# VHH binders against FH protein interacting protein FIP2 (FIP2): the designs that were tried, part 22

Target 1, 298 residues: FH protein interacting protein FIP2 (FIP2), of Arabidopsis thaliana (Mouse-ear cress) (q9se95)
Amino acid sequence: METSSNLSSMVRLNIGGKKFCTTIDTLTIREPDSMLAAMFSGRHAMCQESKKGYVFIDRDGKHFRHILNWLRDGVIPSLSDPDCSELLREADYYQLLGLKDGIKDSRKEVGEVEAELTRIDIIKCIQTERVRFRGVNLSGIDLSKLDLSLVDFSYACLRNVFFSRTNLQCAKFRNADAEGSIFHNAILRECEFTSANLRGALLAGTNLQSANLQDACLVGCSFCGADLRTAHLQNADLTNANLEGANLEGANLKGAKLSNANFKGANLQRAYLRHVNLREAHMEGANLGGANMTGAIR
Short names: E, the ipSAE of ESMFold2; O, the ipSAE of OpenDDE; V2, 0.75 times the mean of E and O plus 0.25 times the DockQ between their complexes.

## First folded at step 12 (VHH; framework vhh_gocatamig_d2)

Design k4 (from f1 with D31E A33T S99L; at its last look DockQ between E and O 0.10; V2 from the best seeds 0.00; counts 0 for: pae E 15.9 > 2, framework grips, SAP .674 > .668, off the site)
Fold by ESMFold2, look of step 12:
Structure k4 (fold): chain B 298 residues (1-298), chain A 121 residues (1-121)
Amino acid sequence: as target 1 above (298 residues)
Amino acid sequence: EVQLVESGGGLVQPGGSLTLSCAASGFTFSEYTLAWYRQAPGKKRELVARITSGGSTNYMDSVKGRFTISRDNAKNSVYLQMNSLRAEDTAVYYCATPLFTDYLKSWYDYWGQGTLVTVSS
């Protein structure tokens, strides 16, 4: 009875003609509510006495290796859309909820978020005086080369939107989520970004003169060479932001968080730097002539 | 080559009306968006209104219902009708156009010299 005890956990599977060998633990532990767990968890003692045949499952075995790898070690495969949809059908058949969720989460890591409107819908709206998109989800769409001046995007979800070469003068983004959006060659003069999330946004070389960025999350933003003259940046979070060569003359940075922010070569002439911690920032070559640094840590 | 010439400014009582005009030349006027901006002494320049080539209009919140932007493509002119004027409307008003060209993938901003509007109580 002690013989072959270490092999009693093995199971041989025939999935539509493709043969696999695995263990009871693999089939039952990671997805305990799956069809595979149900098939094999209640038979453990009886399987020790079974003949050495294959357990047949009348399904396509093409992607079953991916199911086993998920069950073994939790790996989500990187598959093209046709193969991914086929794997999802098999995951659904076997009731592998963890795998289904993992595949969906993996696809979201590339920034795919369902948009509510298309580019054509936006063009129709601006041609008919419908220029408010408050609270709308437009993530991932291409809004480049449009005249969207004065448009209200407040509270919108704008993750990874393309605003390249877009006229956004005086547009409103109050409390909008614009994480990762691209503004290259956009005109952003006098925009309202109060409390917006711009984490990781690309604003290099843009014209942000007199923009209101109070309380905005600007973590990891690129502002390389941007024009931020007289911008309002009070209490903004500029952690890890790159402001190399930016023009911040007369900008108000009172209370801004500057941890690891890069101001190399930036123009901070006459900037308001009250109560900021400059020791946390990289200031090589920055011009601070006439800046108000009352209460700043240097 | 591009020219924008504003006119129609002046002194007006609160609650009064003025019509500003902007004559344009040096470009195909009917194809471009026109805008009015204003700048009070010591203040930032702000966008007041815009009108697209197709005639669609947008306004800043403080002037909605009081100001009307319009265009006459035959006369290459854009207008700003200002009604129910308030002291805070006192500013120099500028006509502007962003002349987008896709061969450079950039925006060009052209401005007039401005016309002064004074609203005195």
Scores: ipSAE 0.000, ipTM 0.168, lowest interface PAE 15.9, mean pLDDT 79
Fold by OpenDDE, look of step 12:
Structure k4 (fold): chain B 298 residues (1-298), chain A 121 residues (1-121)
Amino acid sequence: as target 1 above (298 residues)
Amino acid sequence: EVQLVESGGGLVQPGGSLTLSCAASGFTFSEYTLAWYRQAPGKKRELVARITSGGSTNYMDSVKGRFTISRDNAKNSVYLQMNSLRAEDTAVYYCATPLFTDYLKSWYDYWGQGTLVTVSS
């Protein structure tokens, strides 16, 4: 009789093509405020089809086993720095606060420089004072879902900061170090990222309309589905960047480094592609209508 | 219930001036940041100006020197003085406040119904 009750609680997940089996309890108990808990707690009507099959989540399944193990036993995995960063992105996506904190704590033990301010400190600042975080070390903190519009983060250390779903309209990041930071679905319109380091940053789904990314290091960044209309990307390093499905209409990419950049399905209508080398760029399905390609190497 | 009610919009000539007002209720006004947003036809809503509970102000670059945000805590009101108005300033202007329902996790913007500002010759 106990075996039948366990089967009824079984959940089949397909995470980006990787299949997992778990239980409702695993998904709902340890992190009750997570996306996974919300999905499977009964609070939301899951499609009837999902009861008989795999629930598909369009995310990279590479580290999902670690997520499940965390949910099961509360153990933070020992991972390399790159893998930890990837796991943190996934943890953020699924809103696994405990996992995020655990990973951060584990990194602190390894000698990561602690942020000078906490999330609470930041919240207090944005509520009561003119907010300038110029040159401040905010590495690793969670600033997701905050209104940080017009805030000046210039010259700040923002490594591995969570900015998911944050309003950062007209914020300044001049010469900021935001390597590995997560901006997923953030509002970044008219932001200044001049000469900023955004290596490996997650900028998928962001609104970067008219943002200034001139001279920025964007190596390995993800811009999947991002709105980069009329963005300034002059001399930016977009090596290994993923711009799949991004809207770059009217963007200025003059002199940008585009080695192994992925523009699959991207909209580059009326973009300025002057003096760029596209030989190693993936341009399959890209719309280049009206683009200025003077001096471009194809 | 949090309420924001904008007023003062209208038709104005280029170079003209207009003052918007927003009356707020349903929260401790003096403790929260207030902001003005605008949305032009066919464009996304954008932040125009913000004033913190402490009185610090921020502006989008295009309105700096022309617009002034201020607040009167005694009247639970925030104002936007707009000078040297331009055609590109034409938009519905919204008053907003970020309220933290969960101080540690999230914020919410509360919006008024908006007031239309039309700058036209």
Scores: ipSAE 0.147, ipTM 0.649, lowest interface PAE 2.3, mean pLDDT 86
ESMFold2 (binder alone), look of step 12: mean pLDDT 80; pTM 0.795

Design k6 (from f1 with S99V K105E Y108F; at its last look DockQ between E and O 0.29; V2 from the best seeds 0.00; counts 0 for: pae E 11.0 > 2, unsure alone 63.9 < 65, grease 26.8 > 24.2, off the site)
Fold by ESMFold2, look of step 12:
Structure k6 (fold): chain B 298 residues (1-298), chain A 121 residues (1-121)
Amino acid sequence: as target 1 above (298 residues)
Amino acid sequence: EVQLVESGGGLVQPGGSLTLSCAASGFTFSDYALAWYRQAPGKKRELVARITSGGSTNYMDSVKGRFTISRDNAKNSVYLQMNSLRAEDTAVYYCATPVFTDYLESWFDYWGQGTLVTVSS
């Protein structure tokens, strides 16, 4: 086994171009099960003593100072949305469960009803043939890394649920309230979100191929880099949504509200854009080849 | 080394039955959903049936009532019972599963090699 004598060594980090200096102890002690602890713990080969460069992590460094302050002192930052949601995305990526819990605790609302079922209850239920959670309140629960394909959450209250790295293929969310929920690296292929509330949800990089989002509230959602090919978005409210770099090839956006939506670099080839106002949206670099724009304001 | 191996395809008459099998290895079978897809010549691949780790099932409309998906976690196998076969069911049938890949921290789709089902007289 390697000794732990090098864990207090200074470490230089480059997080997506932003540079930080910390110690191995900071990165490993408070969150021992985190990705950062795994990278810098004695469970891996030690860095060469002559290393003078930065350890590079290809992530957005905007909020990494908050992560370091949590790891140093246990401080939970007081952030407004969207910064809080962005920090939660990074906390999930680094598997910082203590920070995620602290942010959830800081955000509890007066009068908010506690979740009716626990994560363990959900795990027990998915071992059966009849997995339905229609109309239940699961707000704030952690459902990450589970196989919840085909599960029926229709009419459920799912505010601020962690669905990170969850298989939700063909799951149903009709009329569900999933405001603020996090779907980092989730599979959402062929999900039914008809009339769901997804305000402020984090869906960046998700697979939403052929998902049904008709009539959904998608206000302020992040779909950055998401795969929305052939998705049904008729009459969805995408006000202030971020679809930068998203793939919307063949998606049906008829009648969608696009006020201040960000489509920079998005692929809209063969999309159906009937009766939308594209002048309200940011379209720099979007590919509109073969799109049906009948009745669109351009 | 995730592997999915289909078997049970063949030539059948209209109205006949076949059972397709898919043997899985290289992952914890009981943790994952499995699906059958099919692809007829010149057509796009389409989902036929899906079964969750918990045993919940879903079917495409055209096969409801005729096809049944099932799993045997002890044998690491998924099955597709196909009854009342029609000419339009002629296709290569593929077993598939999304498996979470820890090092990529994402779901990754794995596919079998396929088994041919031909419905003709």
Scores: ipSAE 0.234, ipTM 0.656, lowest interface PAE 5.1, mean pLDDT 84
Fold by OpenDDE, look of step 17:
Structure k6 (fold): chain B 298 residues (1-298), chain A 121 residues (1-121)
Amino acid sequence: as target 1 above (298 residues)
Amino acid sequence: EVQLVESGGGLVQPGGSLTLSCAASGFTFSDYALAWYRQAPGKKRELVARITSGGSTNYMDSVKGRFTISRDNAKNSVYLQMNSLRAEDTAVYYCATPVFTDYLESWFDYWGQGTLVTVSS
């Protein structure tokens, strides 16, 4: 008999096409001053008609599960910075002050992990020792215009690092997190970026000849005018990447994700484009002479 | 004034050996890393070998096992012993302090005029 009373408090939500089920208590107790609380606390007449259907909210439902989890358990999710920003927007929309504060606090606790080393420290290191910065946090540091060739940055946190006009020939970035880093006009020949996170990185004007970018996250990267000749890009994620005017002659892009990638005016002569999906790629003016397109979807 | 003067270049047959020297002046030699770079015709300059002030060495992959960089602080000199030379090693070789890049095309704080190494049968 007790099971019937719980059904009466169930709320069905459609958030931008995503359907959710929750309870009135979940929506009204933790954040009583929120939009959701206002909507479902009975204060507004709108609640009665919704008994038979989904209440539609015209918002992105991507992070709504986190909102519900917050309302249920008071748990702040661990999200990437971009996702956190998105969640904050939603929290703001719904006037979830507690959630907003929680996210902000969690970001503070994730203290701007100050770089473990200063630019000066790095300069000293490269002069005196075989330089290995494996697993080091160098987030936000300015390493521009340094010769850092052959340096091992594998597994390092390199978020928002400035590498502009840096010599990084044969440097290693295996599994490095270089999200948002700036490599503008850097020399990156024969670099190892295997499984590295380069999301949103600026790689315009770089020399990436024969660089290994296999399995790298290159989402939203700019490679405008970059030299990627004979680069290894197997299974790399180049979603939303800008490769306008890039030289990809002989590059291996087998299995690469190319959704909304921009290859306008790019040189793809003799490139290996096996098993790629080019349907959503912008290929205007691209030179595909001699490219291996076996298994490619056009 | 900082000066780096390369010497020892020349014509050598494939499989041959050559030793390059670089004499440095105008700075505290023992405090700085040194490097050999090379630029082949039509190619961009590339790092060949580096030696730190402490004596640690690094090499590009293609020269590992064939080339040896060393330094003599007493003589303010850095050396590049090149063995088993190949045609692809043909280039102008430069000695430099690998610290800063002033310009995109220049990866050196200071560098010499270079010495030509030609590997040909």
Scores: ipSAE 0.262, ipTM 0.708, lowest interface PAE 1.7, mean pLDDT 87
ESMFold2 (binder alone), look of step 12: mean pLDDT 79; pTM 0.790
OpenDDE, look of step 12: ipSAE 0.024; ipTM 0.415
ESMFold2, look of step 17: ipSAE 0.006; ipTM 0.383
ESMFold2 (binder alone), look of step 17: mean pLDDT 79; pTM 0.789

## First folded at step 14 (VHH; framework vhh_gocatamig_d2)

Design m1 (from k2 with D31S D102Y Y103S L104G Y108F; at its last look DockQ between E and O 0.03; V2 from the best seeds 0.00; counts 0 for: pae E 18.7 > 2, SAP .686 > .668, off the site)
Fold by OpenDDE, look of step 14:
Structure m1 (fold): chain B 298 residues (1-298), chain A 121 residues (1-121)
Amino acid sequence: as target 1 above (298 residues)
Amino acid sequence: EVQLVESGGGLVQPGGSLTLSCAASGFTFSSYALAWYRQAPGKKRELVARITSGGSTDYMDSVKGRFTISRDNAKNSVYLQMNSLRAEDTAVYYCATPIFTYSGKSWFDYWGQGTLVTVSS
């Protein structure tokens, strides 16, 4: 009789093709404010549908074992710097604040090259008027969940910076290097990303409405489920970008590079797709109603 | 509901010591960083000290060597030991968590009601 109760609490996860088994308690107790806790605490209907199958999360499963082990034992894994960075990205995605802090603390002990400013420094600065971080190196720092609206990050080095759930409305990133940065669920409305390097950045779930991404390097970026309505993407490089389920209604993609871009299920209604090459783009299920396709190569 | 309740404030002479406490509830305390802020009259609120879930600490420059932030996860409490207090340390001190909430137009952290620290001869 005791074995049946344990089965009822078992959760099957498919993380990017990697399968994991765990328990509801593991996912909900240590980090109750995490995405995983939210998913499986019963607060969201998603748990009932999973009784017969795997819950799929479209993320890299490479380090998910470490996440589970953290949730189980509270032990920070010993990893190489690159792997730590990857794990941090995942931890940020799942909003595992304890894990993030633990990893960061461990890295500090190893003598990590510190950014020019710390998170605390930034917090102090944003209390002042007209904050500018132009040309500042903030690589690797955690700026998640901050209000950084109207902040100027132009020409800054923002490689591998965590901006998850950050308010960045009207912030400026002109010519910024934000390669590998994590903007998951950030508010990026009306941001200026002109000529910015966002290669490999995670922009899933972001609100980029009316953002200016003209001439930006968006190679390999994830925009899954992002709101890009009326965004300016002229001449942007979206090679290998994932825009699955993104809302691009009224977006301007004139001259954008779209090789191997994934627009599956994307809303491109009334989008400006002038002079784009769509031959290598994945357009399955995309809504192109009213889109301007003048000069587009199909 | 996230709650933070500060205590320990009061009147102290210059050079004196005071320990502030903050009792937290409504979240998994051990998983989150905590911070102390202060706001002096007519001044903006400023970060005084922060402690991560892992126990790493950071301080504003003016309090380094004088203030110590610590946490007791078993008691869901964070502390600020203040030594060598100065007149300029006079402020309302607030406990905060990085739990961020978006309400309509603004993001905000959870704050306590604050506790007043007055350093005066």
Scores: ipSAE 0.000, ipTM 0.211, lowest interface PAE 13.8, mean pLDDT 84
Fold by ESMFold2, look of step 14:
Structure m1 (fold): chain B 298 residues (1-298), chain A 121 residues (1-121)
Amino acid sequence: as target 1 above (298 residues)
Amino acid sequence: EVQLVESGGGLVQPGGSLTLSCAASGFTFSSYALAWYRQAPGKKRELVARITSGGSTDYMDSVKGRFTISRDNAKNSVYLQMNSLRAEDTAVYYCATPIFTYSGKSWFDYWGQGTLVTVSS
């Protein structure tokens, strides 16, 4: 690669309507085999025109700032799975092998590997036998609209799994890690979630009647309008959970952490609220008729 | 604890046959699916065949029509009949069940130690 000593060699880029300004050195040094390095290295006619106007590239510019920051400083962004997939597609287009490897390496270092089984593998297994997936990593896969009743996912890694409209009646999730998973319209009646991690999970409108959530981490969960009648929530951590409009009639919340939990309009009739701190919760319009509040802080 | 013990491996000529056996203990054998996996030198472990508790079977494409999985619930055993063996079938063969433990990181919870099958002239 030829080195330019001219620090004023500025490049203006238009990436699908988004405009960026950088230097020839940024575009050529860190990833010398990239498409960008080839375009601006002086071996291509486009480099001599860079100071006059914008070089147009017909790609989505949404994530291009992350590409420039990688080229500048070697920084790997921390992105959600959908955004990371989009960035990876752009990195592939520009032939940015170092960025691709860095993204893959940083995801593995959070102690999580790629999913071990595909959706098709799961479908084949459930068609042939009652199946247990204990301890397996299925993070990020789409399990929506399946009948997974009675399936044992205990100790599994299920981060960001799509369970939308899935029948999970009586399924087991003991000690499972389901952080960020999406359960919209799922059937979770009588599920076993003892000690599961459901931090940030989306359970709005779900049927959790008689589910066992004892000792579960439910921090930041959405339960808006969920049916939690007779659920077991003893010692669960509901910090920052949204239970607005949820039906908790007869639910057992003994010893649950309710810091900043939103119970606005919730039905807590006949709920067991022994040893909870209700002063920390938002209870506007909640129905507490017949609730057992022995030892509760009000 | 659950145990799976494979046997029946050995050296065989191309086109020959072998029967692998897996003796199981420590669980209610008749209630669970069993599978055979194999791992060739330098290759990833791959599913060869499965049999459900009800007797339904599945096979990988390359062994269909040549391999037959079966089970004997009275003897707590699962078998793999391997016919028309090819050099590509050379591998360590593992018996597995889909029961997972906390320490299990694979698709199945319990695995045997494996039995070596070598197909050569």
Scores: ipSAE 0.000, ipTM 0.103, lowest interface PAE 18.7, mean pLDDT 79
ESMFold2 (binder alone), look of step 14: mean pLDDT 80; pTM 0.794

Design m2 (from k2 with D31S D102Y Y103E L104G K105M Y108F; at its last look DockQ between E and O 0.13; V2 from the best seeds 0.00; counts 0 for: pae E 20.7 > 2, grease 24.4 > 24.2, SAP .756 > .668, placed apart)
Fold by OpenDDE, look of step 14:
Structure m2 (fold): chain B 298 residues (1-298), chain A 121 residues (1-121)
Amino acid sequence: as target 1 above (298 residues)
Amino acid sequence: EVQLVESGGGLVQPGGSLTLSCAASGFTFSSYALAWYRQAPGKKRELVARITSGGSTDYMDSVKGRFTISRDNAKNSVYLQMNSLRAEDTAVYYCATPIFTYEGMSWFDYWGQGTLVTVSS
């Protein structure tokens, strides 16, 4: 009779095609403010209907075992730097703050250049008028869920900074180094990213409407489902970028590098695709209605 | 409706101790970070202490070692234990939290009415 109660707490997860089994307690106790906790704590009706099936999460399942192990044991895995970065992205997505902190702490021991300011310092600063972090090293800090609108981060070192679900409307990132930074679901409307390094940055789900990304390095960036309407992407390097399902209506991509860029299912209506090379771009299902393709190589 | 109600403020002598309380309602308390702010007369509001949903704490430098932030999820309350109080700690203290959803985010912190702490001989 005791075995039936344990089955009722079992959760089946499909993470990007990888299947996992765990318990509600595992998902809800250690990180109660996480996405997973929210999904399975009963607060959201979504989990009750799947009593007989897998709950699908459209994320890379590569490091999900580490996430589960963290939730179970509270142990930070020992991973390579690249894998740690990947895990951090996942941890950020699931809002696993303890895991994020643990990973960051483990890296500090390896001699990474410490940020000049702490999250608290930033919070204090943003309460002041006309906050500028120009040229400041904020590498690796967590700025997620903050209102950072109008903040000037130009020329700042923002490597591996967490900007998930931040309000960064009209913020400035001119010539900033934000390699590997996580902007997942951030508001980036009208941001200035001119000549910024965003290599490998996670920009999925972001609102980048009318953002200026001219001459930005966007190599390997993820813009999955991002809103890039009327964005300025002139001469940006979008090599290996993932723009699957992105909205690029009216975006200016004149002269952009699009080698191996993924535009599957993207909306490129009325986009300016002048003088671009699309030969190596993945354009399956892309909507190009009204796009200006003068001088484009197909 | 999100509500934050601070209490525990008062007059205390230098070197004294005081415990502030904040009762919260209108949101899933255990899922959110909480913070204490203070505003002295003629000064800007400043972050004093923060506690994450997971219980991690952070403090402004001037209160480190003297103040302790804690939370009781069962009571939907956050506390600020203030020891070794100084004249410069005189301020209105506010409890605050941002409200976030997985489907959206509120960018505004919710604030209580504040509680006055006066440190004077």
Scores: ipSAE 0.010, ipTM 0.236, lowest interface PAE 10.9, mean pLDDT 84
Fold by ESMFold2, look of step 14:
Structure m2 (fold): chain B 298 residues (1-298), chain A 121 residues (1-121)
Amino acid sequence: as target 1 above (298 residues)
Amino acid sequence: EVQLVESGGGLVQPGGSLTLSCAASGFTFSSYALAWYRQAPGKKRELVARITSGGSTDYMDSVKGRFTISRDNAKNSVYLQMNSLRAEDTAVYYCATPIFTYEGMSWFDYWGQGTLVTVSS
């Protein structure tokens, strides 16, 4: 009965201050493509030689017990929506494909959309010359605080994606479905949204200078305080959009649908408002100096 | 130089079967997950099936029970067995893999050229 072989497989983890003890087999067998499998398959001697004997990972350890239980027994936890989203974020970080799919399969029994790639997959890809995600489904993932400038998301399904504080300058979203996505304080300068679906998206505080939003669905969007100077909004549907305090100087809104749109305090100096219906919009305090309103209904 | 070459596409009647193959070279095939994607004309590209380096599989809902992904590490190949084909399965099918090197080495994402599957009478 030789037990020393079993003891040689033990590993100690410190996940953001929370300590765990497990085995190399647990970390490597169920998810062999994971970051954890990669770390502990090739680093046996380093883990054994540490003064404290702990391998530190700079992540929140709150849900790591669920990751270990998945790796041990294949258990998919039942969590509330916020906790489930947090666990998915950690599963994405560790590249735990089986866990992500198991959680999403459980949620799909109630009609949830499934993303094809993780945040970690995106991070890996943006370090290459081939930065294209055309036609992929990335719905629900967290892409906040990344540099995704010049990335091509045309035709992608991006429902409920977190783009907060993301640099998307010159990115392409032609015909993309970004319904409900969050762009709070994102940089979208010179981006391409032609014919995109942005219904209900949160674009407050965004920099959309010279962005192309022609023919986009912007129904119910928030643009509070956004910078839309020289943006192209021809034939865009801004029904129920909130543009309070937005800067639209020089923007082209020819033929846009403005039903119940809120322009309170907006800067529309030198904007092109040809053939729009302003009577259905809220214009209190809007600055229309030099605007071209030929054919507008007032 | 990473190469992914798809084959096995063609014209098939509804209810028929096809086997797609993807031959891989230029990387350690056994270390990586592989996936099949498809894109119909005018539609978004979508994940069809994936298989991990350890052999675990996953499928999109509409193909579960009809399609089977498999891999042969000795031949550096991944396969998609497609049964009970429907008109909506008509698409270009792509083989894909992320290339991932441990210990801080560079990361890559690779796609094949695609193979056309047409389901019609």
Scores: ipSAE 0.000, ipTM 0.106, lowest interface PAE 20.7, mean pLDDT 79
ESMFold2 (binder alone), look of step 14: mean pLDDT 82; pTM 0.816

